# VH-VL binders against Arf guanine nucleotide exchange factor SYT1 (SYT1): the designs that were tried, part 18

Target 1, 216 residues: Arf guanine nucleotide exchange factor SYT1 (SYT1), of Saccharomyces cerevisiae (q06836r405to620)
Amino acid sequence: SRRSSSIVNALSSFVNLRSSSLSSSRQQHLQQQQQLQQKLDVSLEDLPPVPAPEFSDSCKDFLIKLAPYGKFIGIILTEKDDEFKKNCLNYLLTNCFEFKNDPLDIALRKLLMFLELPKETQQIDRLIMAFSFAYYKAQKSYSKKKGIECPWSNADQVYFIAFSLLMLHTDYFNPNNKSKMTKHDFVDLVHNDKYSGGNEIPMAVLTYFYENVTAK
Key: E = the ipSAE of ESMFold2; O = the ipSAE of OpenDDE; V2 = 0.75 times the mean of E and O plus 0.25 times the DockQ between their complexes.

## First folded at step 8 (VH-VL; framework fv_siltartoxatug)

Design c34 (from c28 with light chain S93D; at its last look DockQ between E and O 0.45; V2 from the best seeds 0.00; counts 0 for: pae E 3.8 > 2)
Fold by ESMFold2, look of step 8:
Parts: structure tokens; C-alpha cells; sequence
Structure c34 (fold): chain C 216 residues (1-216), chain A 122 residues (1-122), chain B 107 residues (1-107)
């Protein structure tokens, strides 16, 4: 018979937990439940062992199996340099996130609202690379449909800026950091990088990103 | 329709501080860069500096030791102070808006005030 | 600082002429260049942004092009309202800098 177990339903439920479209009483209940979950400080190691993919699994099939792991899906899909999990991550970012109408800083914020950032540098790199590819593809496609120039030269440029914004956020809000990166330092570092194409982005745009990433 | 208007004293004595205020009406103050630009009589334009609604500033290095730009977001106003003025600071002073439109690109000065002449003379 | 050099300083032309004003940057500024029109006693107004994009409300006889560090403003058929001083301005690097201006005069 009909089974409503599609990845769209699972991931939509995942996304809709943050929705403000609920009634006032439902919104208060949802917020209280989420705050209690945060108080319990649940980690991935507290959850059941992650299922292995079956030989015949599609990306969708495996992502449905991962739905109960919520914010940890990004950590799970980047654990190792695994081509199948890389494809699943790309599928997730392409089908369950909407990036086409967002500046990069907003898109990155949306990503990290729903996926926990891994602690290992190699996993962070895989996550941000997958994000930058999905973001660039969405922006390029949307720009072509609207008949306007894409703001980005390529996915590697997006990756460089996204990783720079992530490092800025981590540095700026690190309680152990006594000497925070200044606007001047950030803008100059990114704008002078010719290899990654940061030099093709106006200083005023990089300043815009700094202000938004460091704003309360 | 966004409107910018400069106000302040039109005559300043040498060595004193030039002080101007720009009022912004008919649009959002937040999310834009607010600049001061000057034009000596019969000459070209010089960017003085800018301020974001957060209070973050960028200044022309040629003036930065003498310039302060400040913002009052509750009044949708921003101000210029230029210390230790000389006759060389005589100019028409403009306030202007810089704008980042994600899809259409950055436009640094899409709206300007009418300008106010400030004369520095003894 | 990025120096912006305009040519010519003064341009005499008649209504109906095709005119071209050139601006050269002292280093790469990508496409981050604007053109402004200023009439006597008035503030500048934005004509072109991002080297070639026409600002809303500006007549289609205005156009902008770029080649390397050289930027060109063209008016395809000069009208009486177009006699003014034109400034280019780069916005790739701080400080933001303007060209020295080109005065477009009736012949």
C-alpha cells in the first residue's frame, strides 16, 4: 500500500521544526521541546549506532534511514572520504535546502541552523565543499533563468569565501580569543587572494559579509 | 523615494572643526552604507568615508587622522566632523547612499543630498 | 590608492553626435566601475554601474563597456540634456576614488 516515508516528508519535518507558521500554542510547545533537547546536550554517541548503507540503497533510501539523526546527518555523511555518502550529502543539499535567493552569508547560516558543524577539520572541509558546490549550482541556474549575471565565478570561489566566513565566525565568537580578527584584516586577507578569486569581490561586499557574520 | 539632506554651518574658521549632519527620509536606514563626499569649487569629487548602521566606519587614508563619521540610527541621521580645517577644506559637501543589491550588483552612490558649501576663511 | 584617469578633460560636441569618454584604472578593478553625470550646481547622478549596467530611468542611448583596465562611456546620439560633466568611479578597493571628470560642452 501507500507509504508516506519519502525523504521529502522526513526532511520537511526536520526543517518545519523551526517554522514560525505554527499556531501560538504549538509554537510555544515546539520551542520548549527544542530548548529541553538543547539542555540535555544530546551528542551523536548517545544515539543508536548509525546504520550502514545497503548495497542497493539510493541516496534517498539512505537519507530516509538517517532522518532520526537530525542535525548529525552532516557529521555522518562526512565521517570518511566516501563517494556514496558524498553523493548523499549533495542530494540532501540540493533537494532539502533552498539557496537560490540567498546571499552567501545567509545560506551558510541556514545550513548551520539545521546541520551541526563537525569538529574534525577534514569533515568541515567536506561539508563546506559540498555546500559550496550546491550553492553555486543553484545560483548559476537561477541567474540563467532570470537573465542576469551570476555573482560567482565558480564553485571554488564560493568555497573560499564560505570557509573564510566560517573561520571569521569561529574566531570572532571564540571566548578564548583576546585578539579578534578586525574588519580590515578580514577584508584585506580575502580581497588580496588572487588564487581563489577573492580579489574579484569588492571590498564593500566583503565588508557587508563581515558586518553580517559578526552582528548580534 | 529616498531623500538625503545636509545641514550645518556654512562658514568655519581655520583650525576649527567642520561639522555636518545628513538626514535620511523616505527609506530604510539599516542595511546601507552612508558616505560623505566633497567637491572643492571647480574641482572633482573626493570620497571622505562611510559608515554602516552598526557604527562601523571606513575612511579615506588621506583624511583619517582628522575625520570622524558617526551615526544616530534612532533619528536616521549620520554626521561628519573634520578637525583642524584649512582653506583647502573649502568644498561642497555631499552625503550619499551606497547599496549592495545581491542580484543587480553594488551601487556605491545611488542617492545624493543636494550638497552644502562649507567655506573655511579667517 | 587606485588612480582613475579620464580622457578627454573637455569634449566639444553637437546634438546628434556619438561621443565616447574613456576612464583608465591604475590597476585591475574587475567590473566595479560607475559613471556619474553632474550638471552645474547639482549633485551627481548615477548613470552606469558594474561597468555596463544602465541605472533605472537613464536613457538607453547611454552605454558602458570595459576592456582590461580601460572603461568607456558612450552616448549614441547626443541630446541637449546630456551636456554635463561626467565622472568615473571605482568601487573595488578602499578608498573609493573618482576620475578627474570630463566636461561635455556644446560645440
Amino acid sequence: as target 1 above (216 residues)
Amino acid sequence: QVQLQESGAGLVKPSETLSLTCGVAGGSFSGYYWSWIRQPPGKGLEWIGEIYHSGSTSYNPSLKSRVTISVDTSKSQFSLKLSSVTAADTAVYYCARGHYDYWSGYRPFDYWGQGTLVTVSS
Amino acid sequence: DIQMTQSPSILSASVGDRVTITCRASQSISSWLAWYQQKPGKAPTLVIYKASSLESGVPSRFSGTESGTEFTLTISSLQPDDFATYYCQQYNDYPLTFGQGTKLEIK
Scores: ipSAE 0.395, ipTM 0.751, lowest interface PAE 3.8, mean pLDDT 84
Fold by OpenDDE, look of step 8:
Structure c34 (fold): chain C 216 residues (1-216), chain A 122 residues (1-122), chain B 107 residues (1-107)
Amino acid sequence: as target 1 above (216 residues)
Amino acid sequence: QVQLQESGAGLVKPSETLSLTCGVAGGSFSGYYWSWIRQPPGKGLEWIGEIYHSGSTSYNPSLKSRVTISVDTSKSQFSLKLSSVTAADTAVYYCARGHYDYWSGYRPFDYWGQGTLVTVSS
Amino acid sequence: DIQMTQSPSILSASVGDRVTITCRASQSISSWLAWYQQKPGKAPTLVIYKASSLESGVPSRFSGTESGTEFTLTISSLQPDDFATYYCQQYNDYPLTFGQGTKLEIK
């Protein structure tokens, strides 16, 4: 959506102000994410051609077919703007991941431990958007069940923060970037967002995320 | 019930370093933000800085160059050092707790120490 | 820094009166505003957080409202124990900042 693209661009621009090149930062982030994944230096290109979904395939059926692709499933399901694949991704995130009691940074980390982050911005958007919706629903359900207030207002807010956390991680662990995003910078970045509800997130929460991301 | 208690010298000479410690009792030290706040006689409140149990600090820019806040989690205490003091640093110094929980939200300074007067004088 | 401006600086009122203290932020702080009560020789005590949430143990005659960058503390019916100095405080951004205070005194 136009909104998601705008957010991504804004965040990317912000990080680029501190980093020499967006491309390098992204590459480094991908490399870091790959390090978190299985040591098998297997690329998607080294695997058999990805099967196309059959008309009779349910999301479950298709995901079973994709099982051999492991960490690349996220990339496969976000390669194109396809409604069926989108549904399959949602199914995967809802049924194969457990986010209900995890802070957002932990949930995001879990996601990226099992799924390789796509290289293309649009794919990242699709993945994080799907994740955000699944996470928000899980959090809302959990909060309701526990009789506590949900820490999130909506899925857009989750999306914005999730993406911000990715950017923070990329920036902070970029060895070529000597000027790292500070806690204050991160707080300001999020609080300047009035469209997704970033401005409604307490500074303490943002500080919590910042510390968790940068300490690891 | 959580209790905070300031301790340290009440008299400091100009150009010396003010040192205070806040002891925390009756509750967990972990998961909270611990702040120092001061109040000159007859004046308002000024936030000095804070420290998280992990050691992460934030300082008031007006005092940043002179302020150091540290934490000892094993003793459930945190400390303030303010260097190069002048008469302007004469104040009642308070320690306070800020609370954040991921599920329950954030609460600002819900517990305060009783405060300790520090006078800067020759 | 975010500046917090309180008004009035001094407020004289009688027991039973309805009183309102105002705090204005120099920029948006969302709802991240707290009110404190301070009695002479004592530390401040939290009264209101998140602009309108009443701290546990605080009487219901205290209430907080927000409108943009303006915040109000209202005491619906003043009690003798309510005469004190009140401070607003923002915790939206660093550095944390307080209003200059409002002394509520007996008329």
Scores: ipSAE 0.411, ipTM 0.738, lowest interface PAE 1.2, mean pLDDT 89
ESMFold2 (binder alone), look of step 8: mean pLDDT 92; pTM 0.946

Design c35 (from c28 with light chain Y94W; at its last look DockQ between E and O 0.70; V2 from the best seeds 0.79)
Fold by ESMFold2, look of step 9:
Structure c35 (fold): chain C 216 residues (1-216), chain A 122 residues (1-122), chain B 107 residues (1-107)
Amino acid sequence: as target 1 above (216 residues)
Amino acid sequence: QVQLQESGAGLVKPSETLSLTCGVAGGSFSGYYWSWIRQPPGKGLEWIGEIYHSGSTSYNPSLKSRVTISVDTSKSQFSLKLSSVTAADTAVYYCARGHYDYWSGYRPFDYWGQGTLVTVSS
Amino acid sequence: DIQMTQSPSILSASVGDRVTITCRASQSISSWLAWYQQKPGKAPTLVIYKASSLESGVPSRFSGTESGTEFTLTISSLQPDDFATYYCQQYNSWPLTFGQGTKLEIK
């Protein structure tokens, strides 16, 4: 089935409009709109108090209530260890994102274009864990449909690599960090991990991910 | 169809620098891993190092103090320099391509050059 | 460095024989092992990648298997074109390393 267009449209208004084979006139309009959106300085404190879920709310019902909060939906759904909000986050990631055709680094970028990364480590962990579960399911289903081998052994491996890529990006692009993580540092960190399955990914393949993440 | 060809001097004096170039024709240069491998006469194969099209390198630790691999993407070429050579560096030198695609996976050395003998002598 | 040990060093066989070449890794390499065929004076050619996947154009009489850190190349019915030296190679970790080779000879 089709994803909810109201949720996707709300998220798009805060992140950016996609560009494609558009005419020059339409492209100029979209560029102007993106510039205005990028200059918009909105914080979660500027918005009305977040509604509490009602007893009868489905995940979809609650996400519709959260639509005005745009990029902050991820922060809201991860604020505490809450089973209902965890289920709502999984619903969002499964129904409003297309991960089937994406390498992990691209899928992670798509996630962060629409959702602001939480500041608290526990919230980041909940977000990335939910993302990794949804991503692995999509990749596994796509691989089975195509009759090809899934690139990932399990969701825990995806979580470890996704978190490692996020930490690499945060470290590499932090203007206050003068000692950037090198390719060899990243590869050693990931490839030496036998318990999360990082060691199952060839060092050359980890170079591919490093180069893609640090280029942005 | 992809073709790789080594070129460079076949005779190098001891203590000098061995310098080779691999030209890549008939396919894309970007998105691949480009390696140098050598084989002393009558012996096995030794990986020297690789370069990703971005310029990122990884070298065999046994050689890394003397080896430089570089890439020129505009010419679809990559090169090997091995400094301070001795008779032990006499070998056939091959260039080779490794390929990673997210869905089709990782294949090492699916294409090789014909090889070029480099002799280190007098 | 990951050591790759091939056995045997020399294998004598006749056309039509089933032959098996073994390669052991000194530590885990997952499935990231390749087999190459090399004829005298020629570059190696890829036969098997990822332990068991046939490279395009390789006859189906070639197969690869793995068990832990032990890998096997099998030729089910040896043909004249198959007499060559075979190398295994791990590509999980730097440095990439090759086995010492197995020379497959006419009996």
Scores: ipSAE 0.730, ipTM 0.895, lowest interface PAE 1.1, mean pLDDT 86
Fold by OpenDDE, look of step 9:
Order: C-alpha cells, then sequence, then structure tokens
Structure c35 (fold): chain C 216 residues (1-216), chain A 122 residues (1-122), chain B 107 residues (1-107)
C-alpha cells in the first residue's frame, strides 16, 4: 500500500542519512539474527533447490514440503509477489505462531527467532505485512474474548510500528553506524506519521518500545 | 501502597539552582515514568519533565534549557534541578508516577507526592 | 504545544445537581486525556484516564466522554465531597499540557 511505501521510505531515508550505506544495516541485521538464531552455518544456497508448488497443493501441503528449509521459509515465501505464497505465509503465521498474549515487540522477536529476515526490502515488507495482519487478528480476537479493548486500531498501525521497531533495531545494533537514532528522533518520526496512525500512540508508549528494543 | 515524597529547600535565591528529590516507597521504581509538575500559587499545573527508570528524559521545551532530571535507582529516587530561578519559578512542586501496561495502556499520573512549596526570594 | 481549553472556569452548583465540564484540545489527541480532581492544599488525584476510563476507587457518578477534540467530565449527582478544582490533561504528546482548571463551588 502507498502508506507502507511511505513509511518504509521515511525510515530508510532516516537510516541512510545517518548510516553511510543500506548495506551496513543489512549486515547488522544479519549479525543480530546470527545472535538470535542458533548459528546454523547453512545458507539457503547450500540447501536443495526449493520445490515449486504443484497445482494441487494446499498451503498446508506446500508448507510441509518447505519444512526442511526451516528458518528460510519466510525468505522463500516472500521472494516474489505471488498470491499462493502469500496465502501460505498467512497460513503459517496464523496456525504455527501464537501471538494472542504477546506485546508487539515480543511477538516480533518470536517471529524473527523462527524465521530469518529477508535481505531485500520488498521481501521484508511482505513478511512484516503478513505478520502484522496475523498479529492484529490474533490480538483483536483475544481482546474480544477477554472483554478488553484491543491495544491496536488496525493492522496498518501494527505494520507501521512493527516496521519502525525493526528499523530501530537494525540501526541501533549496527556497529558501523556511529550516529544512532535517538529516542526523540524515533518518537518524533513515528508519532508525526498521522497516515499510519502513529499519532494515536502516546509518546510515552513509543518511549517504552524504544527502551525495550535498544536494551542490551 | 506506593508513596511519593518531595524533599529539598523551600527557599531559593534568584539566579540560584532549585534542587528537589522525590523518594518512592511501597512499590517498584523500575518500569515506571517519573515526572515533575509544578503549580504556582493560585494558578494551574505545568508539566516540567519526566524520566523513565532507565534514565531517558523528556522535558518541557519552555524549561528545557534550565531543567535536569536524574534518577538514582539504588535509592528509588529521582531529582529535579532548575537553574537560574526567578520569582516566576515560585510554585508548589509535585512529583508523580505514570505507568504503561500493554493491555491496559498508558496510565498517567496515578500517584502524586504531597507537593513542596519552593519560594524564590532575595 | 497542544493547548487544552477548559470551560467553564468557575461552575456553581448544588448538591444533587448534574454538572458537566468541557475540555477542548487544539489538535487531535486521540483518547489520551485525563481528568484530575484537586482540593485546596492537596495534590491532584486521577479521576478519569483514556477519556472515559474510571480510575480505581473513584465513584461511578463520575464519567468521561469524547467527541473529536472535545472531552467532557460529568458528575451525575454532586456530592459534598465533589466540590474542588478539576483539570483536564492530554498525554498524547510532549509537552504534557493541562487545562486551566474549573473550580466547582457550592451555590
Amino acid sequence: as target 1 above (216 residues)
Amino acid sequence: QVQLQESGAGLVKPSETLSLTCGVAGGSFSGYYWSWIRQPPGKGLEWIGEIYHSGSTSYNPSLKSRVTISVDTSKSQFSLKLSSVTAADTAVYYCARGHYDYWSGYRPFDYWGQGTLVTVSS
Amino acid sequence: DIQMTQSPSILSASVGDRVTITCRASQSISSWLAWYQQKPGKAPTLVIYKASSLESGVPSRFSGTESGTEFTLTISSLQPDDFATYYCQQYNSWPLTFGQGTKLEIK
């Protein structure tokens, strides 16, 4: 969506302004993922060719075929803008992850513990979009069941904040970035985006997320 | 029950630095937002600034150049320094607590100190 | 800064009356508005948060509503203990800002 692109561009621009190259952010993300994920020294290129879905495959069937690829499943399902793969990703996130009781930062951490983050921005966008919808749905359902108000207004808001947190994390833990995004920078950037619902989140709450994400 | 208590000099000379401390008892210091708020005699309330338990601060821009808020987690205390005071800084100064819970949301000043009067006079 | 305009400045009422205090924000603050009660010589106490959520221990005669940038505090039936000064406060954006206050006095 136009909104997603705007946010991605804004955050990317901000990070790029402070970091000499997008490449450094990617490297940092990889390093962080390596810290979070058991050091599987195996790359996707080292694995057998990814099977193509058959016409008769359900999402469940296809995911079973992808099971041997483990943490790379997110990368595989977001490599192209494919409707079937998108559906399979949604199926995976809805049926294989439990987000109903998790704050967004915790849920995002869980996601990235099991799935390796793609390197390409478009793939990241696809992954986080799918995550955001699944997460919001789970949160909304849980809130309704418990008779409490859902902390989020909609899936787009979740997407915006999730993406922002991801970018913050990448920036902050990138050793090549000498100038890190400050709390005020982060809060101002997020809160001033009215189109994405950032202004609906109190600055104090954004502070909470900043502190949690940057905590060692 | 959580209790907040302000302490410090009640009289400060012009151009000097106002210094106050808020002690927190009966609850956790960690995970909360700690604010200073003042009220001139017969007037409304003005937020001075806040500090998260980690030390992250936010100040009112109107006072930012003169204000410093700090924490001492080991003592469950946070402090206010206001430099270059004038008669306009005469007020009752309150410390207050805010807190965030994911499901209940952000809750503003649910606990307050009793306040301490600081008079700026020569 | 977000300006909070509170009205009226003074409200005279009798015990048993229904009273409403209004607060308007200069820009959108979503639902992030609180109401405080302050008695003479005492610190403010939280009455309502998130525009309409009643603070624990506060009587049910107190309620809050929101419409756009306009917020109201209503006391359905005034009790002797309710005469005080009330303040609205937004906590959407820094700096946190208060209304100028409404003194609720006995008629």
Scores: ipSAE 0.903, ipTM 0.966, lowest interface PAE 0.5, mean pLDDT 91
ESMFold2, look of step 8: ipSAE 0.526; ipTM 0.810
ESMFold2 (binder alone), look of step 8: mean pLDDT 91; pTM 0.937
OpenDDE, look of step 8: ipSAE 0.519; ipTM 0.795
ESMFold2 (binder alone), look of step 9: mean pLDDT 92; pTM 0.946

Design c36 (from c28 with heavy chain S58Y; at its last look DockQ between E and O 0.52; V2 from the best seeds 0.00; counts 0 for: pae E 2.5 > 2)
Fold by ESMFold2, look of step 8:
Formats: sequence, structure tokens, C-alpha cells
Structure c36 (fold): chain C 216 residues (1-216), chain A 122 residues (1-122), chain B 107 residues (1-107)
Amino acid sequence: as target 1 above (216 residues)
Amino acid sequence: QVQLQESGAGLVKPSETLSLTCGVAGGSFSGYYWSWIRQPPGKGLEWIGEIYHSGSTYYNPSLKSRVTISVDTSKSQFSLKLSSVTAADTAVYYCARGHYDYWSGYRPFDYWGQGTLVTVSS
Amino acid sequence: DIQMTQSPSILSASVGDRVTITCRASQSISSWLAWYQQKPGKAPTLVIYKASSLESGVPSRFSGTESGTEFTLTISSLQPDDFATYYCQQYNSYPLTFGQGTKLEIK
């Protein structure tokens, strides 16, 4: 519906305007292949049929089989509420992305530089939730190693902020929007949410995110 | 490293505008939060407001109608204007720096100016 | 606005004492609490940020802890140059707010 298409379009614009890739050699190869696929306007239906997992496949085994599908791997792994594919997505995000040193907006850009956002709302939800768990785990592990407190209370808080940033970008860069969401409106809306822990993120940090998402 | 220095008139007449400038030397100006804080003689600290390097501001609601904070990046300066002053605005005025570290949120006021006394008197 | 209430207002102590200053927030501020030291005629200096993290150059005898909305600054063995006024400050929400201060005096 309207919300799903708007989110996908806004995220693609966000990635194109503010993309950054300081990645491993695997990430650089994937980036180059994804750029070629975009130049050719390749859709998932133009590629060979997606292989089914074999009985003996580990998550790594199956991900190796999915490597030719490039940016579509996220769509494939979120297609259904499938436990094995969910585990493969978690494996991918944990082992093939490096999030520990990144603010949330940069980490989200890294994700969307290499993975196409699904169009269906339920698939978007699965992808962003998996991302939020992997991001939170990386941040928590790194902060423990450094002997400091993790900036995030839990993965659900990360998920709420990630979706809030997606919605802000959609609203701000919609050419039909005459009255864009102001910094004060965004910060107040997020900081007043006690159920998802938005209220436990300093208003200065939320302001930082607003400035970064809405910048040229 | 970084040094902050307040400057401006030390005596302001009631109903006029208090105007201060903070010069920033050393370190980077961009990527930081720049704040004004005041302290009436013998009393506690009150945050007035802050400005991001982008020009975006937040003000204390108790002062919001009278406060303007602005930045001049080319001079590495930011300023405070407080209109319609009364004797209650007599205080030492400090400028201060804060910065965002995503591992700790932001680090509040890690560098302060020396402070300048502004007296509001006939 | 989040009110920060410090206690005590004045604390008398001797060199070598362990002292504790408390600060209570009127609502949750997570860990976004700082402590400042201010000596007469000088600007405040940052001692603790994020409730328990020690600022660079601050002696290790200073420490901070939190429990719910209550925050504590502890000086484990008071030294002569620790006699000053201490302020807590929350930076979770705008407006940023300070406690009223605790004057730490020589006994």
C-alpha cells in the first residue's frame, strides 16, 4: 500500500544522496555487483530461480548459494516468516556487516547500500528488526569490551529509532509536502515515546539524527 | 587545546539588550554544540540555550521570548542577545562546548570560557 | 522541565573523609547525568559524565553511581583542593537543568 511504497522510495533516495562505503573486500565486491545490476535495471524475476535450501545447508552454505542475487538477498530472506531464512539473515547481518563503530544513521545506510529494501510492509519489518538486533548486539559487545555503557537500552529501541528515521526521510524529501516535519516536532514525538524507549535517548542525539537525515 | 573567551559590555541598562560574543580558538568549530550558561552572583547555574554548528537552536523556555543565539562560522564565534533585561539578569555569563559521542550520548560542557560578569543597573 | 534536587546543600568534611553528594531527577533521565566542580571565581569543570564515566584528568578518587532517578557523586578520600561547590546536570531533555549545588566545606 501507500506506506510501503513511500518508505522504499524514500530509503532509496536516502542511500543515493548520502551513501558511504568503508567496507571489507567482500562488501566492495558486493557493492560493485549491485551497481552493475542497477545500471542494467535488473529485477529479481530476471535472475535464475532462487534455490531452495538443502537439508544439510548451514546458514553460511545457503548464503553462498544466494551470493549471485546481490541486493535481493534481503528480499529473499524476508519473503515469508521462515525460521531458517530468519537465521540466515541474522547470520548475514552479524558476520558480513560491521556496525560497532557506526552511528545508527550510517549503519542503516550501509545496510541499504548493499540490500534492497523489500516493498511489502511485513518484509520491511522483518529486515529492520533483524538489522536492529544485529546493530544492538554489535554495539553492546563493543561497549562491554571498552568498559563503557552501551548507548542503547535494547534492540526494540533501535528498531523504533530506525523506523522513525525512515519515516522522517520520507516526510522531509516528499516533493508534495508543503509543511515538512520540523526538528522540534520530530524530537518531541520520538522523545515522548516511553513504550519503545525513545524518551531515554537524549534530545541532543535525536537532534543530531534529524540534522543528518535532512541534510543535503 | 580549545579555548573559549567571552566578550561584550559588562554594564547594561534596564530594558536594553545584553549582547555577548564567544570567540573559539584552537580545535574545530564544526561538529559541536555551543551553549550559553549564566550564574547570578552567589547562586546556581542556569542553561540559556545552545546552537549547533548548522545554526539550529534550542532555548530555555523561561528565556525563549528574549533570547537569540547566533553563529558566525567564518570568525569562529557565536553570540548571545538577551533583550529587555532587568536586574534579575545580572550574572556571570559563560560560553561552553558540548559534543556528541554516540557511545555516551553527548559529552556535556567539557570546555568553558572564563566567564564575564554582566551587571544590569541604572 | 526536569527538576534536579541536590542534597545536602552544605556538607562539612575533613581531609581524608569519604563524602557522598546526591542528586535526584524528577523523572527518568536514563544515565544522562553530569557532575561539575566549581571553585570560587572560576568556571565549572566537568568531573563525571554519563552518570559514572570519569572525565580526563580527574583524580580516580571521584566516582559516580546511579539507581533509578537517584545519582551519587563520591569522593573516596577528600583532598584539600576538593573543597568546592558541586553541581549535577541532566542532559537527557531540553531544557538542560542543573541541581542547586552542594557546597563542600572544610570542617
Scores: ipSAE 0.463, ipTM 0.806, lowest interface PAE 2.5, mean pLDDT 84
Fold by OpenDDE, look of step 8:
Structure c36 (fold): chain C 216 residues (1-216), chain A 122 residues (1-122), chain B 107 residues (1-107)
Amino acid sequence: as target 1 above (216 residues)
Amino acid sequence: QVQLQESGAGLVKPSETLSLTCGVAGGSFSGYYWSWIRQPPGKGLEWIGEIYHSGSTYYNPSLKSRVTISVDTSKSQFSLKLSSVTAADTAVYYCARGHYDYWSGYRPFDYWGQGTLVTVSS
Amino acid sequence: DIQMTQSPSILSASVGDRVTITCRASQSISSWLAWYQQKPGKAPTLVIYKASSLESGVPSRFSGTESGTEFTLTISSLQPDDFATYYCQQYNSYPLTFGQGTKLEIK
């Protein structure tokens, strides 16, 4: 938990450092985008109250109850640091998503197509952490089955890169941000991570991700 | 089999621009990293820069101000321009291919051109 | 920049000998190290990638090992065709950098 918060903070600081000159406009744009998304899409607030889990509920049972909430399930399951909800999220990611053959950027895209990203940093952290573990497990299993080396060393590495990719995406497609994260910036960001194994990822891989994320 | 071939002027005057082209045959141009590497006579190897088929470039900082690498995907070619050349830029220039696959990882320079000598002389 | 220090600069050996060339990186490069062989007047050829993976077509007498930031190329039994200059290269970080080379010559 402390490590994850440090990574999030580091990444946030990096984005903020670049946006310092545009801080007011970026906040306004994020607010506007949030407002526009709120205007066009059914908000969670427009839906019936989220049911509380019953003591007898399995993760499967609870997820069935949450089915009507669709894309908001990720937000619901990460709203609080709850062990049951965490388990349900893990269950969802393991059983309802297929990450076996997907590069990380593609897997992440799939995740976000089905689940809306939470607004709060802590919720994002919980979601991406759960995703990273599920993805890593899937990749490791697949690699073993295929007799190939797993592209990832551990789930922390996946987490760091996944988060970095999210940050890159947000930065790059923000119309109000004139100063976009460059490929060099992205490579340096990841390579400066010695704790999660970012420095073990070759620049070519990072370039690959950068290009895929920034591709129109 | 993939073949790389360097072409361009072998003699360049000081302060002028060195221009080379690498033609790729016998394989796909897309999905690979294409690099220029040089070797002064009797010395080691120096990486100049690379270009991806999409046009994304990365240059050696030591040469960044003078180097431009471009790509023509339609011709399966990529080019090197080095401006303001001096005697220190005299070298055999190689083009080389790098490859990345998500499952197999990155493979460095698995194919090289034969190299072309460029001499900077008045 | 990551510096690659290669040793020795010159290595004299005989056919049939076991030889080892060492390369040390100035910082961690994980396993992202390649070895090249270069003969006079020819372009370098890839021998080893990812520190220990043998390139296709390369004889099995060639092998690579890694320990931290130290890497080794070993030829178990030198053949006449193996006398050349060898270079290590890191591809972990930009800029890509090479060792200064080791000339393997006949004793």
Scores: ipSAE 0.275, ipTM 0.714, lowest interface PAE 1.5, mean pLDDT 88
ESMFold2 (binder alone), look of step 8: mean pLDDT 91; pTM 0.943

